Miniprotein binders against q56419. Designs and how they scored, part 181

Target 1, 326 residues: q56419
Amino acid sequence: MEGRTLEEVQEEVFKRHGVLVPKKELEDLAKALEEAGLLLTEKVEARLKEEEEKLKRERPMRLAGLSYPEGEREARAFLEAFRASYPGEGEEARVLLMPHLEPSRVPEVYGAALAALEKTPPPERIYLVGVAHRPLKEKAAALPVPFQTPFGPALPDLPALQALDALLPFELFNTPLAFREEHSLELPLFFLKGRFPEARVLPLLVARRSPELGEALKVVLRDFPGLLVLAVDLSHVGPRFGDTPLTRTLAEEARRRDLGFLERLAEGEPEAALAFLGANPTRIDGVEVVASLLPLLRERKGKVLAHRLDLEAPTLSAVGAGTLVL
Short names: E, the ipSAE of ESMFold2; O, the ipSAE of OpenDDE; V2, 0.75 times the mean of E and O plus 0.25 times the DockQ between their complexes.

## First folded at step 15 (miniprotein)

Design zc21 (at its last look DockQ between E and O 0.66; V2 from the best seeds 0.00; counts 0 for: pae E 1.6 > 1.5)
Fold by ESMFold2, look of step 15:
Structure zc21 (fold): chain B 326 residues (1-326), chain A 107 residues (1-107)
Amino acid sequence: as target 1 above (326 residues)
Amino acid sequence: TEEERRFEELFIEAWELLMLGWQSGNPEIMRQAIELFKEALEIAKRTGDPEREAAVLASLALAYYELGDWEEARKYAREALRIAEEKGIEYVIEYARRLLERLERLG
């Protein structure tokens, strides 16, 4: 039989890829249980194949009732409460950077994104670029199906997706299962679909930096104008991410790196932003997305609207989130 | 065999929720995974399956560790280790010992 071996599929399902945030304890146990036959059985294999086929038709909500309300009326109220959490005015965005962290943890950062959307003419389409948390077969991927939301389905922009696929040196539609649980698309999409209910979506994931993606997107955006959204988190520090317990010094460094990164992006200097991070010691997860999209970020000046380094007291850890308009 | 199938369903679902909660930064999803692990643990105890029991206990230890509830993590890691040492379940022994050493450093 042609195609991947079972072992290759197992490796990709459990392997951290493209994200600098370590999850060693979780990955180590999962791999041991897989090897022991407790996490990968014939029934699991059949289920994964079935789920993969379902994802070729639509991507259902996975976080409704957990991160946001399922009902449209309640979801609308929820969205407006987030806008109210940010007391400032936004700026028009041609490019928006926003988080994908659990919304209740950084309400004013999502509120700042909503404020920017208020100033942004409704786009025909949204290029939503998230961070792959499951392995991809290639450096980047898309899923050309409706994504369900409480505001109705976010329909794919099939002509734009097909144009993008045609320009890449790899198949864009390559890993449907990676989208099954991908919160870096679902959480931002809730806010984007709520404000732009008529916009179509290009749901994109980056696992590893792809200069080809950025060059291709520059061409596609010329013919298919729209809003570019980078759905990324910033620093990840503390024991949950492999550090010692968070100290004031580590928190101050994480804030400095988050803001220095965002400020350099706001000056239209994405290469300088990446160089500022160096080895990325606070594990900003937006690096691979920014590195992929350089042609779309150069010389585009803008403003940082919000930032929070959110403290996780029980884990002595923190995650940074920000809102940037360009 | 029906209880073994039910165990498998609960254990797989719990792991999926654990991964989703960890990645999204949503501890309530991880707590839901813990509830499913506890149900799976009761099945493993009733069926007298020490490898399944040790595996669930190690998974509970991991879930509590990732939530920052390090007292509960130690509790489940020690229980996993006790069973795994008695029954010779090497991968659980190795994992539980390493996790307990890490928990000692965290206090």
Scores: ipSAE 0.731, ipTM 0.920, lowest interface PAE 1.1, mean pLDDT 90
Fold by OpenDDE base, look of step 15:
Structure zc21 (fold): chain B 326 residues (1-326), chain A 107 residues (1-107)
Amino acid sequence: as target 1 above (326 residues)
Amino acid sequence: TEEERRFEELFIEAWELLMLGWQSGNPEIMRQAIELFKEALEIAKRTGDPEREAAVLASLALAYYELGDWEEARKYAREALRIAEEKGIEYVIEYARRLLERLERLG
């Protein structure tokens, strides 16, 4: 073990492969179980290695049959139902902020995104920026392979991805296993691929704010124009997230922060949006993504199409979701 | 043994599902994880491995906690604690106690 303890190796493998990064309670138990050798075995390591090798070729669906239908016909009906859940009309988007929460929890928010996409000319490529819920080796990462969807594979834009990599001070193509089960890309991609079947995709994850990413993307977008999509959730409040059960006061604060954040983005003031959140006590998910993309969000005016604070009644917890066009 | 192999497979898959369901906000996925944990628990009981049994019980307690089923969460946490205290499994003792304290604050 090259002088390392078994625990250190397990921790490294865990971090490297992003197997389980739960909140503190989940994290504490997962870590303890890993240290005890119950979650990481030689067999698991071999499987993960094999999966990493497969991810060099394609990213399979993970949430098909769970969060959305696997079959194309059923998937199209799913899209139609979600669109129908939003009674309004959309607007043309150059930048789209949309959720990555379980779609069934916030159908009208996804519906609003679909409404915006109806008013958007088909892009050549989609820059899809999600949130890394697992550790990355670098601040951001990309996976330059086809992503499977019920509508066929979403193909990567390799030239644009290569151009982006060349402008970054770190290796963009890192931590492929972080993409294996990342719902922040898979869920929005379902809707995007369903609407724009011919668009190529740049699947990007942000773990920590990377100003370099925004500056690089600004340059790349000049030569490789496309739709920018921020797949982010908003506030996370209640017992599942370390708070007391949801109260009227807590819900009002979550809504205030969500809407205040979105409204400032809609005014083309992303720095003001971040400043408004301060220490982010309601745990808005998308802050690192927005902080990374400041150069692309500045001075762009738009509109908030939808917002929901969705109550998960059994846990007395709530998650905010919104749709914004710029 | 084959049973030990099966336990490991079930336990790891259950944790993968638990994390996926928790992260995505899909409780049905977490319920699937619970079913796999229950199967793993039966194996641990049959093989007479108290560490594996305590680990699964703690995991079940957490899964039910994440679903908002406080009663079942308490049940499994108490059972995990009992076995862990009897056998000196310190990491489960610590976790189960903390979880029970949290559950007491919720009602």
Scores: ipSAE 0.556, ipTM 0.806, lowest interface PAE 1.0, mean pLDDT 90
ESMFold2 (binder alone), look of step 15: mean pLDDT 86; pTM 0.866
ESMFold2, look of step 16: ipSAE 0.644; ipTM 0.871
ESMFold2 (binder alone), look of step 16: mean pLDDT 86; pTM 0.868
OpenDDE base, look of step 16: ipSAE 0.549; ipTM 0.803

Design zc22 (at its last look DockQ between E and O 0.55; V2 from the best seeds 0.00; counts 0 for: pae E 1.8 > 1.5)
Fold by OpenDDE base, look of step 15:
Structure zc22 (fold): chain B 326 residues (1-326), chain A 107 residues (1-107)
Amino acid sequence: as target 1 above (326 residues)
Amino acid sequence: TEEERRFEELFIEAWELLFLGYQSGNPEIMRQAIELFKEALEIAKRTGDPEREAAVLASLALAYYQLGDWEEARKYAREALRIAEEKGIEFVIAYARRLLEYLERYG
């Protein structure tokens, strides 16, 4: 019985339970600490197993009281303030691209999303596609349980999720622990649930480009129509992301790439949008999501409602965020 | 021991918060992580475990780096490196040196 080395178990747990692979430095330290047995103990494994079992029933709020209010009344006031931060009017969305960055950093971008939702008839269901910041066992995953929000639970559309699973060459319901703290779903869902309290949700994560996902979703959307939401951020530049401090030149390049990406999507040319980024030197977050959803984005014309490159002054770093309707 | 258990709980929770704060872009979450790391550090010092102490110091250095506090990041990285070199903790030595090099270039 070839005893798995503690290292192999740790690597497997790391892979299975999706310790957020921070950028190379965080990754390297986390990996080193894991290899040293400092981040994984039998007790931690037991806790994670318990948490995984709980995730079979519901996904609790993780960012309530941190990124948004926990109480419903305060949450509604929060939504109103964010909507007020965007002075424009929205447009009806069939596809909505919105950020998943800390809301306080880009309030008007979330406000633009809310403005679009005001012009959108209440959907029966929302396909919410986020970015996996933790490793997945497969290219994409779903969690078919209620997600808690200040506005009540966002209920899963089980029939639509099952239909999607049946069309994929891999098991869709994988890596439940990757959803436990995934902000790319939780933050957008706050705004979506607040606006559409009766909509069912399909919470999806993409780790790597999956053309199969886009093709499957295209079929599923025929029988199960709904709003498609891409919860993605744009450029990540500066020292926190491995660059030099933000300069005018670096900021201009980040903006150029963000806007060039969004504008090509708005013209219904998602392949051109991906091609425009090339090696993606400014690290646009949403590339794998867009690459997975090409069949749903082709030939759809829309409008960029908002964009911001938000400076984090203490780290001299910046993150791009945008709102696009199709 | 109870102290070792508490250390592990704090250290893991602190890392979870650090990752969440880093990914979401919320500095308050990262500050919470730092408070837990500081508590873990005190335990490591009391128990006399240099490996745990060096690991927490390296983690604190990274957390302060992520907040843009370059001075504190350097302080903790240097202390982590000192202990790690003294005790032959190779993974912390490698990391702390890399972080210090990065801080020299970008801090």
Scores: ipSAE 0.594, ipTM 0.829, lowest interface PAE 0.9, mean pLDDT 89
Fold by ESMFold2, look of step 15:
Structure zc22 (fold): chain B 326 residues (1-326), chain A 107 residues (1-107)
Amino acid sequence: as target 1 above (326 residues)
Amino acid sequence: TEEERRFEELFIEAWELLFLGYQSGNPEIMRQAIELFKEALEIAKRTGDPEREAAVLASLALAYYQLGDWEEARKYAREALRIAEEKGIEFVIAYARRLLEYLERYG
C-alpha cells in the first residue's frame, strides 16, 4: 500500500524489460568485492571504526573542492552565483522542498531555494530531512554533531534532537557511518548554512517510510519551531537508471510526474501527491520522505518556484529537481 | 607489502568516489574515481595479481558506464572478462557479461 522505493521500481523494470539495473549492479559489485576481501579488509574495518568514533564528534566536509569551494570567500561567491541563476523572487517558506542533485546541474533550482530563504525570517533551527543512500539500521536516523561547512560548523540542536529521539519507537542516533558520505544533507546544508549562519540543524535521514517520524516531528516542532527542509530529488529516467534511452515521450512523462507531484504538494494534498505517482514509474526519490512527513504537509498550501528535468546527454538519462515552498 | 597497501588505499578511495559520483550525479567526481582506479590497475599489473586486475577493470567498466562513455566501458569490461574467465572469477564474469550485453542494445 505504501509508495515504492527506488530500488523496488528498478528491480521491476529489470524483470519486465531485461535491462541492466545500474543501482543494483553497483551495490552487487561492491558486495562481491567486499566478500572477496578487496573492499572490506581488516585495515578498512579498523579505519571505519576510527571514522565512526570521529563522526560521534563532528562530520567533516566530503564534497568541498568537488561540488563547492572549500574557502569561505569562494563559497560565498558560489552562493551568490547560484542566486543570480534564478531571476525570480521567492516566497516565505515554513516548509522548503529543494534538491540534493549536483548543484551545477540545476543552478536555478538551487537559486530558487536561495530566493525563498531571502524571504524567510532566520529560523532558530532547520530540520533538514534527506534521503539515506547507505543502509540505516532503522527507518530513519540523525547524527547529533557539528557538520563542517565553508561557512563554519553547522551546530546541532541537541535539545530538539533529544526530544525527537525520546518520541520514536527506535533509537534515532543509530547509524553514524551512513552520514559519512551523505550528499543529500551536505549539498543542501551548504546553501542553508550560507544563508542562515546562526541556525542550528537537525540532520535527518529517511531510508524507508516512517509515519512515526512525522508524528514525532509534529510534536517537536511545536516546542522547537523552525524551518522544515525536504532535501529530495524527483524523477530518475534513462539508461543510468535502468530504462531504455531517453525519448521525448519519456522525458515528457517524467516532467508531468514531477510537476504533478509538486503541484499536489503545493495544494496541501500530500496523500493525493503520493497517489498520483502510483507505482512511481519514473522513480521520484522524494516519496519516502513525503510519506514519512504527511502530518507536516497536510493543508499547507504553497507554490512551485522552479523545476528542471536535467538531461545527461552522454548517458541518455535525466534527473528531475524542484523547489517548492509551503 | 607496500604495493599491496597502496593498491588497497587507491581502490577503496576510488570506490568511495564512485558511490559519491553516482549518487550525487557529479561526473567530475566519477572522473576522479577513474583516475584512482587507473593508478590501482597499474599496481595490479606490476604485481601480477589477476584477481585485483579483474576487479579494477570491472570497476572501471562500471565507472565509464555511469559516465556514458560506452566505448570505454566495453573495453574495460572485455578485458575484465578475459582475465576473469581464465582465472574463474565468477562475479566479474557475470557482471562483465551483463554489462556488455546491455551496452550492445543501447549504443
Scores: ipSAE 0.605, ipTM 0.853, lowest interface PAE 1.8, mean pLDDT 89
ESMFold2 (binder alone), look of step 15: mean pLDDT 86; pTM 0.864

Design zc23 (at its last look DockQ between E and O 0.57; V2 from the best seeds 0.00; counts 0 for: pae E 2.0 > 1.5)
Fold by ESMFold2, look of step 15:
Structure zc23 (fold): chain B 326 residues (1-326), chain A 107 residues (1-107)
Amino acid sequence: as target 1 above (326 residues)
Amino acid sequence: TEEERRFEELFIEAWELLFLGYQSGNPEILRQAIELFKEALEIAKRTGDPEREAAVLASLALAYYELGNWEEARKYAREALRIAEEKGIEYVIEYARRLLEYLERMG
């Protein structure tokens, strides 16, 4: 099971159901259109090269006006509305797990993250670890540039990033274009920057589990302490993800898997959390991040503050999101 | 060539929005992609380019599938297949047939 590529898993699902999962179908059609000259032209290649060069200087907002307000005043009101959607109190976090799903779908889950941040002394820096939705040249990557937000630029912690790069057996700054549209960093960062405007950021992506990353981060965190954020979603079930239509039984299984995963993490048992998922039949997408960061999660106890399996009625599908404080 | 350049701009931007909406789970982004695809479709029809027309129709089918509007997805997939079979556009035939088979299982 270890070492299976995403493509190998998707091929197995296709053979079982007779239809490729929508992600692979979308990617296959896009590649065919590129080969036909409809999506990858000389003009597009030149534009992507220009955008790659710009990404070496700054990462612009991609989701302003789509997932969150573009203006600072409206963005502040947005944050407060999300906090208000969670009636509970948070706890101080050294490690925070929070979603990257569209915020309006899981407002109380993001609200719980804000509640935890209220109890957390402002950190000097935030290690923000998301899930790469585009291929990386290596198992993990960072982009050491300011990320624009409605609250101003989130500045990179260059000394910490350089220390991390020096400890890895691969170049950390390896795939700038993968960050161009990466919502798993942009959406959580909006909330984090809004609450901690002076914190520097280490914007990190994981494509495949990297034990080397977790070991290196454990060393870097000793000299550069800060808040560790795992920006991950949980179960993905239903036709949008290659399943049959969502049933009550599948939804209950997805909830059970989400909560069992989070609860084991909350007990400081990340290996048990991964083992509990087995073949990951509900496609929890935080697995590669957790597997990379084991040294930072072991023996660290905490609490699950919120969870939602958000139903997509039109697609008969659902996505799980949670907030965990360690 | 001005209409061909406009088609390319619309189609490429719509695909970028399709990927972004799919990955982020944001249906408003998917709806914006559909608006651009529809404009591109009108250009492909006006210019009489069946490969471009079939490609846009297949892309619309996927966008509507991602929204859960499966009636519209079937409609566009069938039209894409009709044109692609008539003109021998194999990669569209392949994908439209796969999508239609999946959509029929959805009922």
Scores: ipSAE 0.560, ipTM 0.829, lowest interface PAE 2.0, mean pLDDT 89
Fold by OpenDDE base, look of step 15:
Structure zc23 (fold): chain B 326 residues (1-326), chain A 107 residues (1-107)
Amino acid sequence: as target 1 above (326 residues)
Amino acid sequence: TEEERRFEELFIEAWELLFLGYQSGNPEILRQAIELFKEALEIAKRTGDPEREAAVLASLALAYYELGNWEEARKYAREALRIAEEKGIEYVIEYARRLLEYLERMG
């Protein structure tokens, strides 16, 4: 049995432990450093194993004190400030599309989400579907443990998660390390837990489009009703994403694609929304999530509450964010 | 050695922060990564390990690039390239050259 080369082991560890596939440049350097033995050591492997074991019990906060306050009192003030940043009123949501971008970049978009949640009766459970920014072993995954928040732990709905797993052709509970630092779940969950402290949560990640997930969820939702939340960002344009610096033309194209995508979703036409993007040249990150959840989005009418294309001035790059209620 | 252990800890943690900052879009996280890389760099210099030094310099160049600080990114990329060429560290040579070419197009 030809022993796996150090490179193969490193590649596997990298894949298993979900090192974020950064941009090609970040990826290339990370891979090279890993191959050189600088990013993967026996100590790191031991730490990752320990962290994986801990993730069997709970998912700790990673972004507390960085993206949001750690203390409950400060966290509540944070929520209030974000809500205040959106001057409008929300609508009742059965499906909520909201961002997972750094909250300080798009406060009014998160504010719009909070406004929608104010008009939404407290759900028994929240299906929170994020974007896997790290590789998964399967197309989608779930972590069936409490997620820590400043408002207390968000507890998993184990019966609903088990029901979902039973309907999928793959093991749903895979790649726990991919959840360790996944902000696409942590950031939205802060707002959701703050608004609905008693709701159970199904934390889900999508790496690749999974029609099976949408069909399974449609069945599960009949027996386990709840709020569906799509935590997705929109366009990513500029040098940080492989484009030239942001221009008026590029910004207009990004906005057009973002709004065209959201509006078609609001009309209950998710297939049309995907078709509208084509090759997705502005890199809307929510595509795989929407493609996975088509059965749940079809024929649902809704409203776009907010949109922003946020400029990151130092990098001359921009990211789109939106809030949609279905 | 203790210094080698400390270097590894700092370097790995810095890369974790680099990834997190890049993905979340929080520049403060990237600044934290940079501080850890700088500490790692000092260790690499003291221990006289040119590969570790070149690796950290390349990482710093990338971190500053992600912050949009092109001047510092170029500075660290050039220094990484210099050491890597002197010592024959091919993977750093390749990366630093590519990054510099990109940064030159941005300026």
Scores: ipSAE 0.512, ipTM 0.812, lowest interface PAE 1.0, mean pLDDT 90
ESMFold2 (binder alone), look of step 15: mean pLDDT 87; pTM 0.875

Design zc3 (at its last look DockQ between E and O 0.67; V2 from the best seeds 0.00; counts 0 for: pae E 2.9 > 1.5)
Fold by ESMFold2, look of step 15:
Structure zc3 (fold): chain B 326 residues (1-326), chain A 107 residues (1-107)
Amino acid sequence: as target 1 above (326 residues)
Amino acid sequence: TEEERRFEELFIEAWELLFLGYQSGNPEIMRQAIELFKEALEIAKRTGDPEREAAVLASLALAYYELGDWEEARKYAREALRIAEEKGIEYVIEYARRLLERLERLG
């Protein structure tokens, strides 16, 4: 059940959706190269062990200079440009859903998140829940170390993380290497740290739905109040994701699925939102996170501030992103 | 020995960037991966290592496929397949053929 390979996960998704997702080709070739000794050598194993030990002390920026500027001055200008991309007003959030897609592709969706943060009293801490893109040893994980940003380190809320760990039926601090490259935390954190520089962070990843995580978080949030952030993307459609080239019909279905999902969440009906997706034919990214956090989403009403289904013209594919406040 | 270590470092770093570019949806990261693969390819050619050459070519084909450059993807996949069939590098043959089949299906 636990510690499954990416191949096993992909085959489960294929059986559920009836198509093979293209990232299997990427992972299959990588695995074959590792087995042939081209990607996993004695030196690489030693490096990974050293990297794992470093991650027990801090998590360095991986995307500086690639997705956002490395320098603090430039990073602040970057934030202002993104806020300007969304000309509307935000609303106060107790729960914020925002994307983790490359920011330059959906600037107004990140801008809407910034607008919501402007209306939100500075929290003492942020529960940042992303999607694990590397296997975890358990259903969920955290990394209780500073995450570096251009705005300085985002410090962990160690007491809250320890309280969460104590309530779970598994060790929460279980897979440091999975955080090394995890953009679903790093990209949203850039915006959150830029707006709330004094807030501590609980950096959390979900690999597989964990009702236990949601129940534990409900208890921890009572004693350690803060902002809950679901850092998730929406539909993934087109050849990059196992479909034929994007058509108007597929794009319309993806938008309908994205908005229907978000609107049901905004009505305080997360179970209905999940049921609406059925087999999830447009591969909405946030399903496992929402399914884990039901106790925190139930009966909480709010508003969809922004949505975009962003076209990847060269790949004839699209990815959906949205901003929801609850 | 030094060129062997340089190849390994470039190839592994390129794969890390390829994975990150795919997951994040950032084509600039993918282009950087391609640049490193091209440098690794030159080393594989200079050292006369057909498995390394075929592996890099297959990796380039995959990177271009993920970037949406179908013409480049086909070119590198065909070259990878040619070397792999000649030298009997089965895992490259398998993946190059699957990639070419998928590219034909997509037009």
Scores: ipSAE 0.372, ipTM 0.833, lowest interface PAE 2.9, mean pLDDT 88
Fold by OpenDDE base, look of step 15:
Structure zc3 (fold): chain B 326 residues (1-326), chain A 107 residues (1-107)
Amino acid sequence: as target 1 above (326 residues)
Amino acid sequence: TEEERRFEELFIEAWELLFLGYQSGNPEIMRQAIELFKEALEIAKRTGDPEREAAVLASLALAYYELGDWEEARKYAREALRIAEEKGIEYVIEYARRLLERLERLG
């Protein structure tokens, strides 16, 4: 009986239930409370099992009424307001990099994404690649079910998803619970579905860099053409992320890294973009996604449409967001 | 009991909201979590369960910390520590002390 230590079981439960709080303080307390039986009960386990079974059929909205309106009419007005927040014109995108941060924090960045989508012919399908903020069983995962939105369900492209799965050395359809509350897919999808109501979607999450994913997607895109969307944030600096309070110097460094990263991507040099970040001291969120998609980003030239380093004043912390078209 | 069941529901939901708000960067969601924690706290006080009370107080301290309300965070962390030390709740003692040390460094 290979005696998994209580710690290993707890780590597994923590991993399974996606309570990965990237912040040590949150994680430490969550783990301690779980060990004490206060966060994980038989009832919770039963609920999670039920939710996992439901996720075999659909992914319900989690952030409706919180981050965006639940009603379609209000949702359309929301989209229009965000578009209006960006005064510029967009460009046609084959690849779109956009944020997944709370929309109200960076409205003009989402507005820039909408502007780009206005210049983009409606795609048959959207490859939506988000960041896994919860552990995955594999480096990447997909959920092949409809995602609910105020504009109706975003339907999966099952043939393209199956083609992708067949080319990967691991099971693509893993860790469905990681998708339950993943905002890195839900928030971008709101805007994408609002603009392209008929497009099918491939909802993908990356936890760790997977070169295999990029190579597989490159092949799949030949037979199943579509819009590639990278839903990623940029720098995370300040006390919420382990730094000192935001200073001019820290903000300038965050901006430099964000823009340097985006500009190198815009020049079709994704390896140079990654190299530019080095150890990634300002914690750019999208590194693992970009590292996974190198074959799709090489030699594609584009334009940075928007960037913002958004200050959260109460915590003296800031998060970078950007919109890039290729 | 019904109160114990209600406590568990509130406490779990509050933590789910806390994580969601933290991850998405939406402070309003974290404020909703705080309201649920406060309700859970009242139940814990009525039932006389010091472990549950200390756990909620520590959670509130963390939630206020994540919102940048250092004063309230310190208040709840100190209260969590007091109860935990009195009752020998080691994991809360350790956490509350660490959080207070961090809060002291923030000024």
Scores: ipSAE 0.686, ipTM 0.884, lowest interface PAE 0.9, mean pLDDT 91
ESMFold2 (binder alone), look of step 15: mean pLDDT 87; pTM 0.882

